# Ledger of designs, part 295: VHH binders against c4kar8

Target 1, 263 residues: c4kar8
Amino acid sequence: MAELSTPSPASPAPLDGGRGDELEKFTLRGARQILQLLQDLITHRGLITAHTGGGHSFMTAVLKVDEERGRVVLDPSPDPQANRRALAAPRLTCVTQLDGIRIQFPLVGLGEGQDKGRPALFAPLPAEMLRLQRREFYRLQVPLAHELSCLLKAEDLARKPVEVSARVIDIGAGGVAVVVPTGAAEFVIGGTLPACRLALPDGEPIELDLEVRNLNRQTQRNGTEQLRVGLRFAALPRAADTRIQRYIFKTERALNAKARGGL

## First folded at step 16 (VHH)

Design kc72 (framework vhh_vobarilizumab_d1)
Fold by ESMFold2-Fast, scan of step 16:
Structure kc72 (fold): chain B 263 residues (1-263), chain A 125 residues (1-125)
Amino acid sequence: as target 1 above (263 residues)
Amino acid sequence: EVQLVESGGGLVQPGGSLRLSCAASGFTFSDYAMAWYRQAPGKGRELVATITSGGRTSYADSVKGRFTISRDNAKNTLYLQMNSLRPEDTAVYYCARVEVWYYDSSGSTYEFDYWGQGTLVTVSS
C-alpha cells in the first residue's frame, strides 16, 4: 500500500534503480551529454549529496572531468569515516540539483589518492545520468535569509511527544526536506507526523500532516553531521497548496530578478 | 618551469651499488608523489619505484629488496639506492613527477606529467 511508482520530489533519497522503463525517458547515455552535464555541475559549483548506503551520505562536488581517461574527480570529505564508507560501498549514488532540475548518477569503482598534489576521490565516468526535468520533481532551494521552518510533532527516544523546530532546506509541490538537531526526535520511515506547522512568509503557519519518506545522516563539507529528513505532504489542503506554490513562484521570480539585476 | 635533473649513473660491475639523485625545482616538491622509471635496451618503460608525499613506497617485483627509494623534502631531492645490481638492471633511469595517483579495489594507478632527461646505468664486467 505504501508503494509508489513515481519518486517523490520531497525526498532527498536516491531514486529506485529498479524503476527501469519509467526513468528511461529521463536517462542520458550519450558520452557528450554526460560530459556536458558534469561540466555544468563544475561551472555552477553544484553541491552533490553522495549516498554511501545505510542512510549515510556526504557533501561533495565534481572537481574535474577527465575526458581522455574517462573519469571524474570528486572533493573528498574532511571526515575520514565518510570517505571510508564511500570507498567500501559497492556503488556511490550522487544526487544534485541544477536550476530546479534533479540530477542523479551512480559511481562505481571509487578510488582515493591525489590530483596535482591535492587529495581527491576518483571514479570512472558514469555510463548514465538521470535528469528529471518534470514539475513534480522540482525543488526550490530555500534561501537561508528566509529562515523557513517547520514545527514537527514527533516522539523523543523515550517515545514521549516532542515538538521540534526544523529548518526547511528545500520545498516542492510534494513536500519539504528539513534539517533536525541530532537526537532531538525519533523518526520512522513511513510514519505520519500529524498537525505539523509549516511557517511560510506572509501568513499564519500551515497545519499539515507529514509522512517521513527518508532519513539521512549527512556529513557536511566542514566534517560535521546533520540529520536530513524528507517529508511528504500526506494530506495537502487546496489553500495550503496555493500558498506553497505562491511562495515557490515568488521566490523563483525574486531570485531570477536578483540574478539579472545584480549583473 | 618544472625541472627534474638526474645524476649518479655510470658503469658498475654485477653485484655493485649506485645511488641516483634527482634535483627538483619549479613546484612544491613536498606536495607531490615522485617516481623512478627505467627503459632497458629492447624493452619498454618500466615503473621501478614510487614514493608519496607522506613517504609511502612501492616497488616493481624485479627490484624489491635491492632498491630503496627515498626523498629529502628540505633539499627538493629524490633518491634511488641501487644494491646488488644485475646486468638486467642496465637501463636509462628517469625520475618523474606523479600528476595523479589513486588506490581502488583493482590496485594502484600512477600517472606522470614531468620527466627528467635520464641517467644511464650500465651493469657489466
Scores: ipSAE 0.680, ipTM 0.854, lowest interface PAE 0.6, mean pLDDT 86
Fold by OpenDDE, second read of step 17:
Structure kc72 (fold): chain B 263 residues (1-263), chain A 125 residues (1-125)
Amino acid sequence: as target 1 above (263 residues)
Amino acid sequence: EVQLVESGGGLVQPGGSLRLSCAASGFTFSDYAMAWYRQAPGKGRELVATITSGGRTSYADSVKGRFTISRDNAKNTLYLQMNSLRPEDTAVYYCARVEVWYYDSSGSTYEFDYWGQGTLVTVSS
């Protein structure tokens, strides 16, 4: 009678400590930060996917944040069964996107009720929110005071070479968005603009090739038409990439400090 | 403007019955949960009964089986039928609009944004 040694259950592999540290960088735990992010979700009417477990989810939105009572109000599902699952779940995992950044947060202690005559779901404020900012997709809104510009080498409607000084409105690791007067040049999506010059505040302009990725016409309040051009860095030298990243980091830090009342 | 006007209070003998009414105006009555609460002399406010827009009712233990909250959405009126009245039921009774209510694992929460002037109910021999 050979005693079949029941294999000892393999101890769960230690969660790779490195991934935890990376997630911590993206985790908001400050009450003010959480409230602000939830308010931003309201302002932008961000749709949220709420996961109830077992592969089930429903679409919701943050309707209200009550700071005084420490609660968040959500839009219930039109499906009563989804709401029942949500209420029965020990935890909701809420997933959304704001400005291209993935946001994830847990809600626990869900209740059902009514707010001002409208059915709603209620939960305590999340203890933490994950804001997964991918460096490659992050776009810094350039402060007007920085006066970033990009000299674009383009062609006009007659295919004559023209140089257009464009204001940079946002910048990321992968490219810039600029605004130009309508009719200043002809841009073709997928076209390359060679030997352009990006002016940063910290030194000499960076020479680089840009690829046109998107075009958006915008009408200003004064009736003036502008063209927003999304440009990808086609070939960025390492030194230039480092300068751009440094600028983004420094500016973001300054903006955050100002938002916190430190400046 | 939101208005709530209570009526039907008065003097009644122990064991008697009264029916309170609350006339609501200035909002979509059918959309809101409503409540009765009371305040006895020298005591704090006590929630007596609630009714949701869907007709779900709840009662304080002190009035359970004796009082009935109801609503007529066509008349924009909330009612409280009070039977088997006791001296301890003596209070000013207030009608209230429920701004927020919710139920979770910890219990029920009610928040009110409007209330009436109240109607006095006196139960005495």
Scores: ipSAE 0.780, ipTM 0.906, lowest interface PAE 0.5, mean pLDDT 89

Design kc73 (framework vhh_vobarilizumab_d1)
Fold by OpenDDE, second read of step 17:
Structure kc73 (fold): chain B 263 residues (1-263), chain A 125 residues (1-125)
Amino acid sequence: as target 1 above (263 residues)
Amino acid sequence: EVQLVESGGGLVQPGGSLRLSCAASGFTFSDYAMAWYRQAPGKGRELVATITSGGTTSYADSVKGRFTISRDNAKNTLYLQMNSLRPEDTAVYYCARVEVWYYDSSGSTYEFDYWGQGTLVTVSS
C-alpha cells in the first residue's frame, strides 16, 4: 500500500525581483481603493486564507472596516492555536479571490479582542493590496449606457483624411475594440491611426495613437453591417493608462454589484 | 434599548468602603466586556477598571489593590467594590459597556458605546 505522499503545497515561490515592476501595476496603495476593496470583501463574504508562516494558515473573513480608526476586524479561527500563531506572527499574509481575481494583502500588528461582544482579531489597515488582474488579456465589455466613443483619424478609400466617431465595445489595458459603419474608412491591419481621441466618462478625451490589430465584419440583428476594429494603444501616456485602468476597475465593480442584485 | 443604571454612591469617610452596582438591560450582558470609569470635578474621564466577558480584570494603577470589579451575569449586574477610599477617589462613577476592546503590542484599547448616568462618590472627612 504505497502511501501517496500528497505533495506539500509548494510555498509560493518568492516573487523574483524582475516581477516587482509588474506587481506594482497590480498593487493598490490608495487609501480609498484599499477601503473599497475591503468593503467589497465584506459585502461578498469573501473567505480569506490567512497565512501565519511556517506553512500554517487558517480561514478568516473581514468582518468590519473602521476607516476612522484605520483598522480592520477579522473573524478569528475556531482553533485557538491558529489564533495564537496569528498573533505571534510578525506578518499575516491574507489571500482571497473576488470575482475571479486573486487578492493578496499583508496585515501587521494583529491584536485580539471583542467587537460587540464577539471575539475578533484586529489589525491596522493594510498599506497595500495586490489585485492580480490579468490586465493584459482582460477586456471589459463596455456598458451601452456609458456611450464610450473613440474619434478615429483615418483615411477613406481615396486616401482622404476622415474622422470617424466609433463606439467602443470593449476596453482593456492594451487597447479597445470599436464598431464603425462599413465603408466609413479604410483600415489596414498594422496601420497606425495617429492622434485619435478616446472619450471616457470622467473627463476630457484622451489623445492617443492606435494601431489596427484586427478587422471583423459583423452583421447586426437588423441586417446592418458593421466593422469591428480591434485597436492597440500604440503609445499611451502614464496618466492616460491610469485613467483607463480606473475606469475599468470602477465599471467592473459596478457591473459585479449589479449582477449580485445590489443595484 | 440598552440601559445602564448605577447605584451605591454616597458620602463616605476616608478609609471607608462602598460597593457600586450597575444594572444592565436591553442586551446580552454576558457577552460584553464592562468597565467602570470616573470623572472627578474639573478632571477628565479616567478608566478605573475593566472586566471581560470571561472575567479577566484590569485596573488603573490608582485603584489597584483597593478596588475590585466583578460581575454577576445571572443578575445582569456589574459591581465595583471600593475599599480604602481616599479623597482623590471623589468622582462620579460611570458604568460602561465596552463595544470594542483589543490587545496588541501597543497595549489595550477600549471603546464604549453605552454608559449610565453615573453615581456620585464623595470621600470626605
Scores: ipSAE 0.758, ipTM 0.897, lowest interface PAE 0.5, mean pLDDT 89
Fold by ESMFold2-Fast, scan of step 16:
Structure kc73 (fold): chain B 263 residues (1-263), chain A 125 residues (1-125)
Amino acid sequence: as target 1 above (263 residues)
Amino acid sequence: EVQLVESGGGLVQPGGSLRLSCAASGFTFSDYAMAWYRQAPGKGRELVATITSGGTTSYADSVKGRFTISRDNAKNTLYLQMNSLRPEDTAVYYCARVEVWYYDSSGSTYEFDYWGQGTLVTVSS
């Protein structure tokens, strides 16, 4: 069995947050980001594995996030022993998954009581949350109606600049796949396409650098050949990343609602 | 609608006793922790006593050993038995429903969502 250096997003085992600065890139410290992520866990009914140390854990969920009082409210275990272990622990390491993304955060200063007559566990809001995106193969199939395009700044065989408007066929957190006519430009796996422009339906085109990951020639039903190009986002600014994620989330939500008959 | 109605207040001499009652309605009384608060003339509000749905009680240091909080879930009623009353116990006493309570390493937290109108207790010669 293949052993990963980092556990999969579905794994309940906690990551060692103290090992290296590699996890800092994935650590959220902004108060609004933490509040939004906790709220997303409530909205999606995310099941949390809370590790109390000594090989013990229990299943919980976020019931409420209280920004004004700076606390989170959790569902207690039906097992009284699990609750006693949690309350005795110096900290809980909470691990969950939201849409295949691993989320991990510490809770310190756990209390036991009630919220509106219902048993609950209480803790101060975490100062940080780890959010690991491990979606190498995830792709949102872009609806044709969105007419999503990317203006590619590429080169020909003589290294002369050429611009190609390519249709985006899928998009993920790490890149896009586009379709271009055969011969429109030359692409080299590992090559960088600087200052390309990704057009999203919700505003101005995003300027970004793209790295060529793969190439696939495809013959269409009309006999015309097209080149499918897989492109990785390079040095993506936070604002651009947020906007791309927003488009993916909004489109997925709309597609899922339509698939469920508009529920 | 949630209603809390206090009764049993009055004038009593130092060393005397009074029993306060709070009739609760409009919610499942047995599920909620309940409390007694007081507001003395010219002073801030003081939490006097609490009782959880499970019957665990707590008291302000000023009333420990003299006051007893209790509940009758069948009657939806909260009680405060006050013994060995002192002039310093003179206050308006309020019944309160605990919206949130919890215990952690720092102590106890209580937050309230409904209060009664209060009942006056005067301890004077």
Scores: ipSAE 0.699, ipTM 0.867, lowest interface PAE 0.7, mean pLDDT 84

Design kc74 (framework vhh_vobarilizumab_d1)
Fold by ESMFold2-Fast, scan of step 16:
Structure kc74 (fold): chain B 263 residues (1-263), chain A 125 residues (1-125)
Amino acid sequence: as target 1 above (263 residues)
Amino acid sequence: EVQLVESGGGLVQPGGSLRLSCAASGFTFSDYAMAWYRQAPGKGRELVATISSGGSTSYADSVKGRFTISRDNAKNTLYLQMNSLRPEDTAVYYCARVEVWYYDSSGSTYEFDYWGQGTLVTVSS
């Protein structure tokens, strides 16, 4: 495994340790910084994608941070199989974001049990956390009220052309992550989807080429699975880039205003 | 407002049997794992038995095969059936509510938040 590259900015997939020198500037190792960041995830009810390996992940959240005992408490999956994969994994890679900033941390030594009568997963506090403040790692979680969609030009199981309307989950400078209805299309990592249409508010759909960068079968907090597809903008005209950045900026500002007690 | 009240302790001859009860109130009993602890004079507390909310049980090696932990969720009551009692079983027995428990590769962890006042079991003569 000589040279490992990070996933594209559009990918929800974990960043690998091959970028150690570059990621050092974004690595938190102070106990107080780690505790504060985990507490911020609790306060903002941040959803975490926990990667268990083999292309599997599940949705979780930090329920509690116990500073004295040096551990975090996580919301288990209602799917017992997802929990078994997590417990069997040598490590979990947890990916989330706070105010558009990507946060990633490992958990090792996962346990299963209960806290005050409620099912829970337990792990030692991470020794380090990544907080990626670069523009290329910024991801806006798309509000459900915006009903953002991307019409994908893909293939079905029989290699016949099909158009799939996919819900946009997050968006950044380099791409989008979408949820595809089960069985609607086949995706190949590295494959190009030409002439897709990204529907943003306040204008005509943006026509663009998308490259498939990752595929993830995500177990939701209700126990169901969905296919999440990370897509990179293969070529982006300046006008389209400007519209996407404007959408991100306006939405972030509106969300920050609401967090401050809003309009 | 959480209360745990033990009963059933007493004096018994070696080889005898005794059944301890713990009446729980002030919380949803069926949601919690419960435990029995004991403390002999001049010694630390020893975890005797645990029972999960789902009914899974564990026992200290010193009591395996002789003691049985059980629960009645309809009555909010925890039980410890003690058979083939030995002088070394002499102790104050405490009912405890498990605040936190989990299993990992290193074994099991149990942490308690509420304890009863205890009931004395004396095995002699």
Scores: ipSAE 0.660, ipTM 0.848, lowest interface PAE 0.8, mean pLDDT 86

Design kc75 (framework vhh_vobarilizumab_d1)
Fold by ESMFold2-Fast, scan of step 16:
Structure kc75 (fold): chain B 263 residues (1-263), chain A 125 residues (1-125)
Amino acid sequence: as target 1 above (263 residues)
Amino acid sequence: EVQLVESGGGLVQPGGSLRLSCAASGFTFSDYAMAWYRQAPGKGRELVATINSGGSTSYADSVKGRFTISRDNAKNTLYLQMNSLRPEDTAVYYCARVEVWYYDSSGSTYEFDYWGQGTLVTVSS
């Protein structure tokens, strides 16, 4: 399915930058920013998974960034066949992680040769790099005791308006996951639920437009089915964003304090 | 520490031959690609020939079929065998160590970090 998911920052699988309109704010295109990020990968010796297409990949690292000549130098694979696939590929999709930050970038025009007598791969500097910080993709598991809810404005199977109070099971900067009884409403992936109300502690419910991103039917231990719905925040106001971030931060700190002092 | 010392230059008649040598020291010679450059009076430097660590060679069109680059890794020595010499081959010939080389879809790139002092080759009657 063609949807933007919230992957783990540690996942080696590439994200589709072309479908990632929501990823634009995390995309670096400034030459200075790109050079600095590549240099950070060198300094921290970040291992890179380079995807060559067709399900093939190999492990590499940035050995050098040559700003004057506009190129990067990469560590070749010890497997000659992996290097041949890389050289034949129209592009490499490079994925790495640094301190919980997911970094992804394309390389085009790969060459092979040597740097100071050592085998190396060479490519022009990437025109863009994706930098996804852990906090942007962090999902807080909502404590059951908080009874966090979102009133969804949806339609039933007969297209009649229905309001469903859904329990919020996780929350992040980009959205929430909720659970509803099976059959309570009809959800369509990519559909918009207007003027829903997210109830947070301390203050009035936040009115939000939510986009349906994913659906997963769950069978509980008692045999009852429920539907997990992943919802993206659409056009979140600054004040609402601040309240959501404050809730996440406060709750995480409380959970961390319990973990340190608990048995 | 890195030293490249050329020898074998001299005066030769058109149609004659010379063999240039370059004694390398201060690095692992067998790991590096090596090159011969020349500079004729009043002209810029011209890359004449290259040889990589695997023994693959490349030549300028002006010398192809007449010059042969070779190496002896046991002796840390680079050679240029020059046959059928012409007056236009008159130049100072330099041995060079290749710092960077690579091939991509656009062609080949060679960059150099150390050069010898040069040896003069004069082709004249």
Scores: ipSAE 0.661, ipTM 0.852, lowest interface PAE 0.8, mean pLDDT 85

Design kc76 (framework vhh_vobarilizumab_d1)
Fold by ESMFold2-Fast, scan of step 16:
Structure kc76 (fold): chain B 263 residues (1-263), chain A 125 residues (1-125)
Amino acid sequence: as target 1 above (263 residues)
Amino acid sequence: EVQLVESGGGLVQPGGSLRLSCAASGFTFSDYAMAWYRQAPGKGRELVATIYSGGSTSYADSVKGRFTISRDNAKNTLYLQMNSLRPEDTAVYYCARVEVWYYDSSGSTYEFDYWGQGTLVTVSS
């Protein structure tokens, strides 16, 4: 096993089907389990990245589960083109997280319609959902208030060096996912970005070499497009690894305390 | 409170015409797809015609070319123009609000949450 057949743990991109046997123990196939997990996504207002193929995705959410008719109801994109791509796609791959646990599921047979006069997307309930509770795949969704950023050292179309400040949207032991303004830089999967700077709240920026693992153009809920980049930590000094783990631990603990104390 | 009130039913001879109206209140009429159902004596309810919020229409094969569904969003009113009426069109006609509709690979699905009290249409010589 010299190569990973799936995206980096830092990636929000879909996991490769080549890991099917290894992921079986994390796959929910019971109708009750699937319904409960979808209800948990509704309760926690979980944002879902729906991948429509061709490097395109859009932000959605589960609005409702119709158990009687075996349907899940999704929030359509405000971008009509994203909705057209989704309806034309033979399959959507939905990726989200709940309490840092990666959740992934397919939707096939997407339809368009209305629920109580409001536009909605409809799909049959998925036959399976992946709930991947592994430490190496744990992702902390970075609170917007932390304003976590990574200064990327990349290249433009002419191979000219550019520096791009990217917002960090999730972070784990193996890497980060960032959002980059459209047109800010060119990225190549497998390429290395040397001497990037990850700004954590607890001190000086951490200098890191990052490997590009995946790229996805994502249509936001406001209709704008952004590039989401999954980045793997190529090699971490012990001090940097300790600081990243400390940030993850402290932030997770604070979020858990807020959830319990807030009632 | 959602209310749907039908009017315009009556006795008409075969080949005649009638226009049914449905006055809607208690919701944003323009946001909803609306439908006409009918129920003949001793039979179940049949979906006759549907009009979507965007203005597109759909009809049962039994009434295609004879009936026209329309809406006036400014007046919160749904209409059914019935031409070339036949004895088999005799039924109580109901206005209905479409709560949920969608199209997918399995076809069209409609769910209704409110119906009016109905208006009787009798086609007889």
Scores: ipSAE 0.529, ipTM 0.812, lowest interface PAE 1.6, mean pLDDT 85

